VH-VL binders against RNA-free ribonuclease P. Designs and how they scored, part 9

Target 1, 238 residues: RNA-free ribonuclease P, of Hyperthermus butylicus (a2bn08)
Amino acid sequence: MAEARLQRLLRVYVLDTSALTDTRLRSLLGSGSLDEAVRRFAELIASVRIAYGVEVYMPPTVYEEARRFLLSNGVTVQSFEALAAWITIKPPTRHEIRIPASIVRDYVEEVRARLARGLRVAEEHVRRAFEAGGLYAAETASREARREKLGAIIRGLRERYREATRHGMLDSVEDLDAVLLALEVRGVLVSNDEGVRRFAEALGVISIDPPKFISVLQGLLRHSKTGGVAREEAHSTS
Short names: E, the ipSAE of ESMFold2; O, the ipSAE of OpenDDE; V2, 0.75 times the mean of E and O plus 0.25 times the DockQ between their complexes.

## First folded at step 1 (VH-VL)

Design z01 (framework fv_zagotenemab; at its last look DockQ between E and O 0.02; V2 from the best seeds 0.00; counts 0 for: pae E 17.4 > 2, placed apart)
Fold by OpenDDE, look of step 2:
Structure z01 (fold): chain C 238 residues (1-238), chain A 120 residues (1-120), chain B 112 residues (1-112)
Amino acid sequence: as target 1 above (238 residues)
Amino acid sequence: EVQLVQSGAEVKKPGESLKISCKGSGYSFTSYWIEWVRQMPGKGLEWMGEIYPGDSDTKYEKNFKGQVTISADKSISTAYLQWSSLKASDTAMYYCARHYEDSSGYFDYWGQGTLVTVSS
Amino acid sequence: EIVLTQSPGTLSLSPGERATLSCRSSQSLVHSSGNTYLHWYQQKPGQAPRLLIYKVSNRFSGIPDRFSGSGSGTDFTLTISRLEPEDFAVYYCMQGTHWPYTFGGGTKVEIK
């Protein structure tokens, strides 16, 4: 039963948005464009599905985000649909999934700590703005000089604030859905987001990064004679 | 939507005082400089000065310094241009404006203008 | 104070013709950031100025592609490739690089 469970774990994957947007995927798939990468990825998923029964899942929220991203970045509708045809879109059953109170508690503590860091970042930038205020008071200071300085401070604030408050933490409902779905289907989460993976780990969900995911799938096909035949069949049907 | 709405046309006599207004809406009024521009009849545009409503820091072009007063009331998001004693030569269209550039793009907003006529 | 000189004062043309307007600055308008804050405005009678081009060559939002700006340092040009009836107006250059900000004297584009 344990072996069967382990085998099953290796056959079921859930993708978050980062699984499709990872820049390393192009090189791994030998593609020159994102569109080509998506097509090759579709073929790979199709091949392992046919040969080994590998299942790939995605929550609707992740699907929509991925769709918007890929189409806006030069992926054709045809290529995207080719990929989508081999991905099962399934929402997690949110009302039935239980999250331990300890995890929620830890999350709240983390949020609190991050909010505090964010506040410090804001205070620092207020100080910087104040120190730079002399420029605004200068009679010879041009509008553009003032704007440039202020703009730089604001940009710095936004970047550092985001880094302090959101980076390395589960910060989107899409990513949460991916984790929950992985938990529900007892699958492996594919993500390059450290915050998402950490949260998944806390729930006992196994996660791998997109490059490893691709490597695993490619490995399955390389070591199996049947995989080669299945690939040829998949190409003939598409 | 960002808007600058100016007060209506004014007809005055020499020696009278006048205060015209520019009300900003659709943005943080205290965060951006408001500029005033004069245009005499049949003439070109002249930059007069600017005010930062957040702290009322005010700067004048040299020809307008001491001739007019620029002020702002941040509580009602309104900038003002005023004269203590009008001259016939003050007859002109007056515009308030806001210019800014950020990561979203370049922004240029103008009021509709206030015509001031000073005649005996 | 920066002086902007526009030429010609008046340009008489027919619809469909090309218009070339010049703006010269008394000193370089290159800002320390590397940007050049020279802008072009259009003004019609009874209306506030409308921004056409910002920072020498960037079309403002909603501005037709027949309007283009070019130049560097102290010499700048606004070009209207094919004049439309609605393009007959006064055009001003404006510099925002140096305080105080200044406008050119304007060029009137009128129908021949």
Scores: ipSAE 0.047, ipTM 0.543, lowest interface PAE 3.7, mean pLDDT 88
Fold by ESMFold2-Fast, scan of step 1:
Structure z01 (fold): chain C 238 residues (1-238), chain A 120 residues (1-120), chain B 112 residues (1-112)
Amino acid sequence: as target 1 above (238 residues)
Amino acid sequence: EVQLVQSGAEVKKPGESLKISCKGSGYSFTSYWIEWVRQMPGKGLEWMGEIYPGDSDTKYEKNFKGQVTISADKSISTAYLQWSSLKASDTAMYYCARHYEDSSGYFDYWGQGTLVTVSS
Amino acid sequence: EIVLTQSPGTLSLSPGERATLSCRSSQSLVHSSGNTYLHWYQQKPGQAPRLLIYKVSNRFSGIPDRFSGSGSGTDFTLTISRLEPEDFAVYYCMQGTHWPYTFGGGTKVEIK
């Protein structure tokens, strides 16, 4: 009873880029190449649309980003377009979508705090570089040792700056478009990005990760006359 | 509303361990540094150290490094100040506060304080 | 370490009078961003400190306009134009420009 109710409620999905670039997709959808996994994903989406009227959307910005990634990682144009054929590519109607001012205020406050932390990280690493340079000014330190020390400090800055400013943050147009489209079509957002999911949930948008999404679609097909072959193929990937 | 709520008053003997808490609510806890400030009886305010709960990065004022440990549990939006072995000189009011704006910023919201009394 | 010197230690005044509190820094508090991170806090007996003025002259949310901050570089002033009964408290300046953060010794504003 719970399954039938869930199937009826969860029929509209919106994919962000992480739904198509998740490193687990090869394992979850196919036992072979990423290209094979993309083809099996296309079959899965086609099957649930035909059997249950499940709608899957993505914004054009996500389409372009996912296409670039997949084609760079061994997926053929034909396989990607076969997947895209079963997905509705639609931009969110940005000028008509409304969100509470309280969410915008909280977002601005979080961005401001993260920028302040990022600047502190930068200042800390400038100080470290200055101190390290002082120690390595001695003739006894090799040019290679000095270069390696500076490189290590720069790598540390880049990593900590990313954690300070970008980790768990909504920081791209692609991410925003996916959330706004999910809000507009009253759908479930599919993402493994912490910041994207947190922002979506603040807007009242339900979110699930890509493995859960695939599991839900496979489970749906187990209650369908068309589910036999797709279910067996899906199980072979685990 | 932004609130920082601290744990209740403590009465301890020298040599005992203690962990006091500061729970944030009404804002993104992982996005702001939490500051710890000491006020000894009849004296002014002293900055002790800070923690960024998002990655547990800590900074200590030199006189407090090795004397206390600052930590945070982001799953329950709570920061902690801990002593392994209390001294009579640790008797003070301890405040937590939220750090706001820019790398150098200011402390905008404060907890109500935790009074720690260490006597034999 | 930046030393903040507050003067006087105690001001004995009556309601309605003007209070002028000084805070002097051992070094310039101008940050590389162009901002000056000198702030004023009020502490009433039995209560936590409360932010009054941030970055020299900006009133924090809910702070009455009788409170004003001024100054530059190393010399700063907090002015209370007309003391109300609730204004009798200890006032601290604090600097956030240089690590570690430091507070002044405080000025107690008491009823005469």
Scores: ipSAE 0.005, ipTM 0.442, lowest interface PAE 12.4, mean pLDDT 84
Fold by ESMFold2, look of step 2:
Structure z01 (fold): chain C 238 residues (1-238), chain A 120 residues (1-120), chain B 112 residues (1-112)
Amino acid sequence: as target 1 above (238 residues)
Amino acid sequence: EVQLVQSGAEVKKPGESLKISCKGSGYSFTSYWIEWVRQMPGKGLEWMGEIYPGDSDTKYEKNFKGQVTISADKSISTAYLQWSSLKASDTAMYYCARHYEDSSGYFDYWGQGTLVTVSS
Amino acid sequence: EIVLTQSPGTLSLSPGERATLSCRSSQSLVHSSGNTYLHWYQQKPGQAPRLLIYKVSNRFSGIPDRFSGSGSGTDFTLTISRLEPEDFAVYYCMQGTHWPYTFGGGTKVEIK
């Protein structure tokens, strides 16, 4: 019912990888390093779990992706494990989840349009390379000059191709698993990825970005209690 | 043969607009950056900014940003430098140059220059 | 922004003499690729600049072999081994290693 969904919006969240890799996390958690930010994030999640029963989920695929990213970027195993201890790792039940056929059809059409735009980008850069090659022959350019010019054209191709085909689209199985899990557990998806959030919202899944997620959790602790983790008051004794 | 041919000298009054041109020939105009360089009377060379005519990607030195507009029309192989409102301090010689795209950052061919005189 | 300091400001010499022009950079001009994008331009009175030397020591097409460049890091030299009458001009160094591109203040080579 509507009331039950509202209560889960306050208590049930599903993270995709961007919830742990968002570049704003360090400043939002008042940390000088990513390792410190991860530790403070762990403390925040633990505090709201203890105080309010807030549950945070993550698919195994997202867990493995986040682990690889964080460990390769200076987060200690100890800090990551402290965070993971407060997150429920659960695969979506993929064989039982249903998606409207119209959503799948629209996704296929979007992919085909993006592939066509990518081909146009490639054709443009082939023309640039051909033009550059003709001028080098006429000007007796060095081998080093030719290599560097070609490298610049290839880098331009890669950038424009990515923008034309992949930017703003759901394009990983890890992100799909996060959306499916959020649908299954009727939780809020936490992601900063436009394509992931758009896909989730088409399925009726509520989504918020990682800064908003942090703000909501911090607000819960501030509005009902002082500090991050509630402590019992000591009784007056000698 | 690579050539850059600039428009003729201009005599203007403060507050007037001006657009000077640089036409490239003998090479693929859209595949090389065009640089603009100012030389005030009796002074040295100052890099102003550049444009890649193939996609109009444009970059400015910080002190010229907002003071001039660099543009290009690739259909006629021409780059432009323009002012919406000239100042007396804009009196200078203006050169265009081709950037040899070798990650070297060097200007291999130069236009003959356009003298702009702004006086009341 | 990279400052290029040229010395001397004016070099007064006779035809046939050797000219040595200095350019000093406020920071290393060695790019991460290992190349050094330090270039030399000549400007004769009433004319546009022309490229002489690119990447420290490479003569541009059509430049006589009496022009040579040397140096590394922050210190660079243009040498004219035997001045000809047409070599009396202003010489500028220019760096392309760091954004934005900058020119030195110039060295005027004039007849004594």
Scores: ipSAE 0.000, ipTM 0.388, lowest interface PAE 17.4, mean pLDDT 83
ESMFold2 (binder alone), look of step 2: mean pLDDT 93; pTM 0.941

Design z02 (framework fv_zagotenemab)
Fold by ESMFold2-Fast, scan of step 1:
Structure z02 (fold): chain C 238 residues (1-238), chain A 122 residues (1-122), chain B 112 residues (1-112)
Amino acid sequence: as target 1 above (238 residues)
Amino acid sequence: EVQLVQSGAEVKKPGESLKISCKGSGYSFTDYWIEWVRQMPGKGLEWMGEIYPGDSDTKYEKNFKGQVTISADKSISTAYLQWSSLKASDTAMYYCARLDYGSGSYEWFDPWGQGTLVTVSS
Amino acid sequence: EIVLTQSPGTLSLSPGERATLSCRSSQSLVYSDRNTYLHWYQQKPGQAPRLLIYKVSNRDSGIPDRFSGSGSGTDFTLTISRLEPEDFAVYYCQQYGSSPYTFGGGTKVEIK
């Protein structure tokens, strides 16, 4: 039923690492620092859990990755643990989760295609370096100019190789765990990562970005009898 | 002279199949990606997908995957865009373009084909 | 995917006036090779698009010097210093930083 699906959209969420590393979090939560943003995020999640039974999940692999990132970027242990206290940290039951073979086939094809693109990028840059080197014209070119041209080609190869092979691809256990957990709990994935969201969509998992997630939670509180109390609490801490 | 020449305008009914072509000349066809771009009447440009003719590797924009098939025949330097069952919403101008490489890591669409107008109506 | 937002949607100007067209990306387009893969295309009525400016500020072969591109990061501008009758067209920005290669919605430069 469409109504059953709508209730899950409002009540069950799974966070991947990008949900907590999104650079827009500070502005979306009206915060001057990332540490303050994390604390306000904790208050928001706590409020909707208490008032509406909203469940927020995170795999242990995502928890560890997010913790390392946030602590390295000025977030205190206290602030992070305050957030984590309102999130259910649970691994997906990987050996029991079933996915269609068609999804695996498509993923394998994408990996193959990206590896082939990477090889073509490498071959093209080898050709460019050879042509830039020129046989007789290069004899009169300055060594400085030749060094700079080679350096530019190598930098271009590195960037295009990364784009071809890794960018926008599901390529970490942390990201996979978030998608699998969302599938298992029949929840909405919160992610800012294009590759993660595409993989989730292929599995029928609805995904939203962190700004939309925050908007939905704030919307729930605005229409609540307890919304004023929760918002005053959040405002009081700022 | 590097150029892309597309097949002529098509008028079709919903449910019919269609295959339009884009023929490259004046360059090594198998060494460059061919891009497909849709333009609905009065609307902007939408990237649909691409093919590398050397190994027939394809990539689709998500909204076009399963709706169209991109292929190429390198023996005649021709790329194709195909529908198994046309819809009225497929009415558009379809362009092919080459993904060109400059002197460094530059990539842009040049040249473009002249376009193939596809009209789907009952 | 990277979203490109062009503004305004329509510019109504007279020949001889300056046109300034904006393109804003949802993500930074600056890459490790120090190149920004933001390109501008011109489309005249009934014609295929034509490459105008590549890599932010480089004019393609045969493009008049009244056309210039500028910008960095997420904010880009195409400027036509003195509009000629032939310049009334739709202009599209495009990024090739990551697949899918996306275009802006276009800015129509039309006669006032």
Scores: ipSAE 0.007, ipTM 0.392, lowest interface PAE 13.1, mean pLDDT 82

Design z03 (framework fv_zagotenemab)
Fold by ESMFold2-Fast, scan of step 1:
Structure z03 (fold): chain C 238 residues (1-238), chain A 121 residues (1-121), chain B 112 residues (1-112)
Amino acid sequence: as target 1 above (238 residues)
Amino acid sequence: EVQLVQSGAEVKKPGESLKISCKGSGYTFTSYWIEWVRQMPGKGLEWMGEILPGDSDTKYEKNFKGQVTISADKSISTAYLQWSSLKASDTAMYYCARQEYDFWSGPFDYWGQGTLVTVSS
Amino acid sequence: EIVLTQSPGTLSLSPGERATLSCRSSQSLLHSSGYNYLHWYQQKPGQAPRLLIYGASSRATGIPDRFSGSGSGTDFTLTISRLEPEDFAVYYCQQYDSSPLTFGGGTKVEIK
């Protein structure tokens, strides 16, 4: 019985956005373009769904985020919708799902630490801009040069602030929905995001990265037994 | 004058614990990131991770996550790199550096002198 | 992970000659602002690294004008116009575009 549950769990997957945007996707699917990779991924999911009953889910919030990203990076609407056709798009039943208060407490502590870090990054860049203004007095620098220096400082602030506040943390509704849906359908979460995976683990949700997910699906197709149907089909084509 | 001063050389056996330090002076310690960089004998530079002093969160390069712990004590302007159980493969020079105020991207402008860690049986 | 490839691994030259060192990135380090998150460091035997160039082309304080950086996006060059005896060292490029921060494998400039 436990074995049957484990087999079911290993055949049910929930994708977060990173499962569709992982830069290794092209290499793993043997394609030169992201559009081609998405089409091959659609074929792979279709094949394992038809042959082995593998179910793949994603919440609508992840669907919308992934669609936006992929279309912005050269994937056609047709290719994306071909992939989505083999994925069950379903929201988690948020109002019925409960999580332990200890997880909420730990999350609040992490958020507080990251907000404090972000504030320090902001203060650093304010000081940097102030010092830069003093060093590049009007007597030694053009207006254009000063504007470029300020712009560089602001860009550095945006990058480091985002790293300080968002990197490695569950910080989006899309990520939360993927974890909650995985918990609800008792499936495996597919994500390369460390923060998302840590949160899933705290809830008892198993997670794997996108390369492992693709390897598992390809393995199912490669290591399937030679059957009578395959032999009969080979015979009929002679 | 800005300085980063690291603790002295260490000779250890596999399985022993170790904590090395990097003390900043001449600047506002809590406002700058401290970077840790490893250099194995005869090899290049490897980024290990970073910490903004006064915060419990750290960023690690994936291969060092779980193998070392980066921490800081803002009251004495000192950052730390520690191992619970050393391996022979940890034999290296360890540098700390700060991420400086600049106009472009935060280069590592001040470096500590390095701490040589030798792990042998 | 952004991979930085430095070439050549070793450059054997005489004092007074021009040195040209290459650093190639697996991903673009050019941001929408027009500057590159690429830095160059010099390391002499037995010493800690020293910052030479930041943002691909800006000399750090105290660095002689014989050192210059150029390039954008994925292809970067460090040039030493006239090698002095103190310039024989290992040079590393580093990207700051994304985590994890990465260094190139280094180019050793040695006396011929």
Scores: ipSAE 0.000, ipTM 0.378, lowest interface PAE 16.8, mean pLDDT 82

Design z04 (framework fv_zagotenemab)
Fold by ESMFold2-Fast, scan of step 1:
Structure z04 (fold): chain C 238 residues (1-238), chain A 122 residues (1-122), chain B 112 residues (1-112)
Amino acid sequence: as target 1 above (238 residues)
Amino acid sequence: EVQLVQSGAEVKKPGESLKISCKGSGYSFTNYWIEWVRQMPGKGLEWMGEIYPGDSETKYEKNFKGQVTISADKSISTAYLQWSSLKASDTAMYYCARSGYDYEDYYGMDVWGQGTLVTVSS
Amino acid sequence: EIVLTQSPGTLSLSPGERATLSCRSSQSLVHSDSNTYLHWYQQKPGQAPRLLIYKVSNRFSGIPDRFSGSGSGTDFTLTISRLEPEDFAVYYCSQSTHYPYTFGGGTKVEIK
């Protein structure tokens, strides 16, 4: 039982975007470039799939995000496609996936609380803009100075609003798809996002960060090969 | 996708007029400042000025005020940089970039055009 | 006009090494809204600049976490924790706290 569970935890993984964009992975994979890291990552996934039957999944939404990031950061199409060849791109079967109503209720309550915080942030900045506008009019400040002050207040509103409503929250379909797919395939979610991991945890989905994922895969290969063949995570130091 | 696309390279003689363009797509053009940046051959970046397309308000760096005209046509999401009479010293790469001065959650030039090379024979 | 002084002018390093780039302002870059509008841009030969860091320490979307910014007032630093081959480029700091906006002279990071 325990042994079967451990085998399952070592066999099936679902990647979110951070699994392929975490810059620490280059050190872990012993590479000199992001393109080389992607190629080594492809080799690592291929090796564990062949040797241990490890399956790696990614929803199409995450695939598109990762592809865009990697190609815009010096990774060749050829290197990316070599990696993608060893990853199963599959959307979660949304209509068949069931989750407890209590989780939906808690999510709705959190959304409501965050919307209330966002409203208070908006009200604060409206008051600041009103006060600044009145003061600037009285002081006959230039149109340029007034616009600069208004712009600063609006930027502050946007930053505080985003912090109040989005930080630590599951708020993208890409992240939701990764969690739902992990639930469906009974796999481990690989993510560096605290909000995504918290939501996965609530659903009973085990999550690990990208460095731990690479460590686990390298560890598997170390057990299949005589001691001198597998490289340790020597370059994981920041 | 959010993009700024600039007009092609220009080769001109001193005294000629020139108007280069910067077309925005994938975003609300009227809600972002467009910056103009010059880079002389082998030199660094120089801010020239900016325009807010929503009301055509402009700001110029003092050395460019009166030397160039910045304008925009919001109906076609395009900003322009214009010279009435080019000088050899105008030979440079000209970039346009988007900035969130009035209505953004950050204060930087996040999207850049590919640049327009202007060569003025001397 | 605010003058931004970058140092060193050229930094010769090997892939895997740490790069530390300095930008010093002639006066404080703290805006009246309490934000500091100092940004870092990367430019490769023949390419347009790319935003890396905005407002001192905020990494722009899609920028790898090996890039980090720090500093306050008049002294700012861009750090690249482990240089990748694609990181060899010219780096510019820029301020948009006060008009006119200004750029530093640039630091060229080149392969040793």
Scores: ipSAE 0.000, ipTM 0.382, lowest interface PAE 17.9, mean pLDDT 82

Design z05 (framework fv_zagotenemab)
Fold by ESMFold2-Fast, scan of step 1:
Structure z05 (fold): chain C 238 residues (1-238), chain A 122 residues (1-122), chain B 112 residues (1-112)
Amino acid sequence: as target 1 above (238 residues)
Amino acid sequence: EVQLVQSGAEVKKPGESLKISCKGSGYSFTSYWIEWVRQMPGKGLEWMGEIYPDDSDTKYEKNFKGQVTISADKSISTAYLQWSSLKASDTAMYYCARHPYYDTSGDAFDIWGQGTLVTVSS
Amino acid sequence: EIVLTQSPGTLSLSPGERATLSCRSSQSLLYSDEYNYLHWYQQKPGQAPRLLIYLASNRASGIPDRFSGSGSGTDFTLTISRLEPEDFAVYYCMQALQTPYTFGGGTKVEIK
């Protein structure tokens, strides 16, 4: 029901970087390589744009980041530009976009809470390193064993600190631009990033993940192939 | 021997409360996170959340926040997973696991409890 | 959230054969410390999962050398060089780069 309703109501989409780097797209597009997946994605977007007027946008900041990632991972310049040719690349009009002060306040409070959690994580690992150092100060412990123990503690610190401070946060200009552009064009944000999607939701922007986006587009094309658009729609909406 | 031992199987009706346990032994319990993982019958593994026993700092996967409560009593090296009102959809095997393992595991769940089967049916 | 896709869902093989299991991540699991935060677990019917491989390629304590992990970034492989009867089980990959920690859907290795 929800998927059929989305196919009828939504015609404008905005992609963030994760929409173009999601590895699930390879299997959904029936491709053996990332380069082939990008080409098939281009064909899919072209087909729905021509047949149904579906518009797909991305900000220049997302374009540059996606380009760097894809070219570094075996995608040819020609394949990427073929995809980009069917996507409208424009920045959000940042100077004219207004957001509620409550969202900024909540963001500041979340940053402060995460910094406090990060400090606690750091303090915990300093304590662990101190205690482990005492045990490995024995003459029988090798230098290599001491280095490995310290390395393990540092890896734990890095993971927990990253999780405490960065995970689920809107902390890149690329992600912010995607959300702001979606707000401006009244479109659906395509992202697999939980933090980006939560921020979009706070602004009233609908979001879907990349597999759902592909499913919606393929559904539109199936309707064209099997029944034609001239018939009355049987799907219920609210 | 590093070990996590979980409480026994439970059979409950919808609306009932439940608290299951995970007891650590053979290591410094307060120095490691305890992870909770759900496995629905015939399905895969789902991370639910974690607790750091030294200060009871908790983190939840979004869909479990408000549905369950994770707690710990460091004086007896035991972590808990609790429901105030069970649903039929809570029928699953529940595992606890230790994280991180500082000797060699590189932040993997290295030691697992045997699991607690929770069956909720009317 | 990071999504892990395992393939195939079921792998039917005979003892003595080589098993190759795939796990693909929706985003890179390579961190600035140069490790891939991808781990592999084995689960036999009625048992808890058991850690096999941590940080993409390191065998956990007590794991036989026929098990190996490889890959980097978004594409990872678990290889069992010569299947033993005890190896028929479900295998899960898990990412520990960020919360929520996520598991793949599993690959069942079963007797042909």
Scores: ipSAE 0.008, ipTM 0.421, lowest interface PAE 11.9, mean pLDDT 84

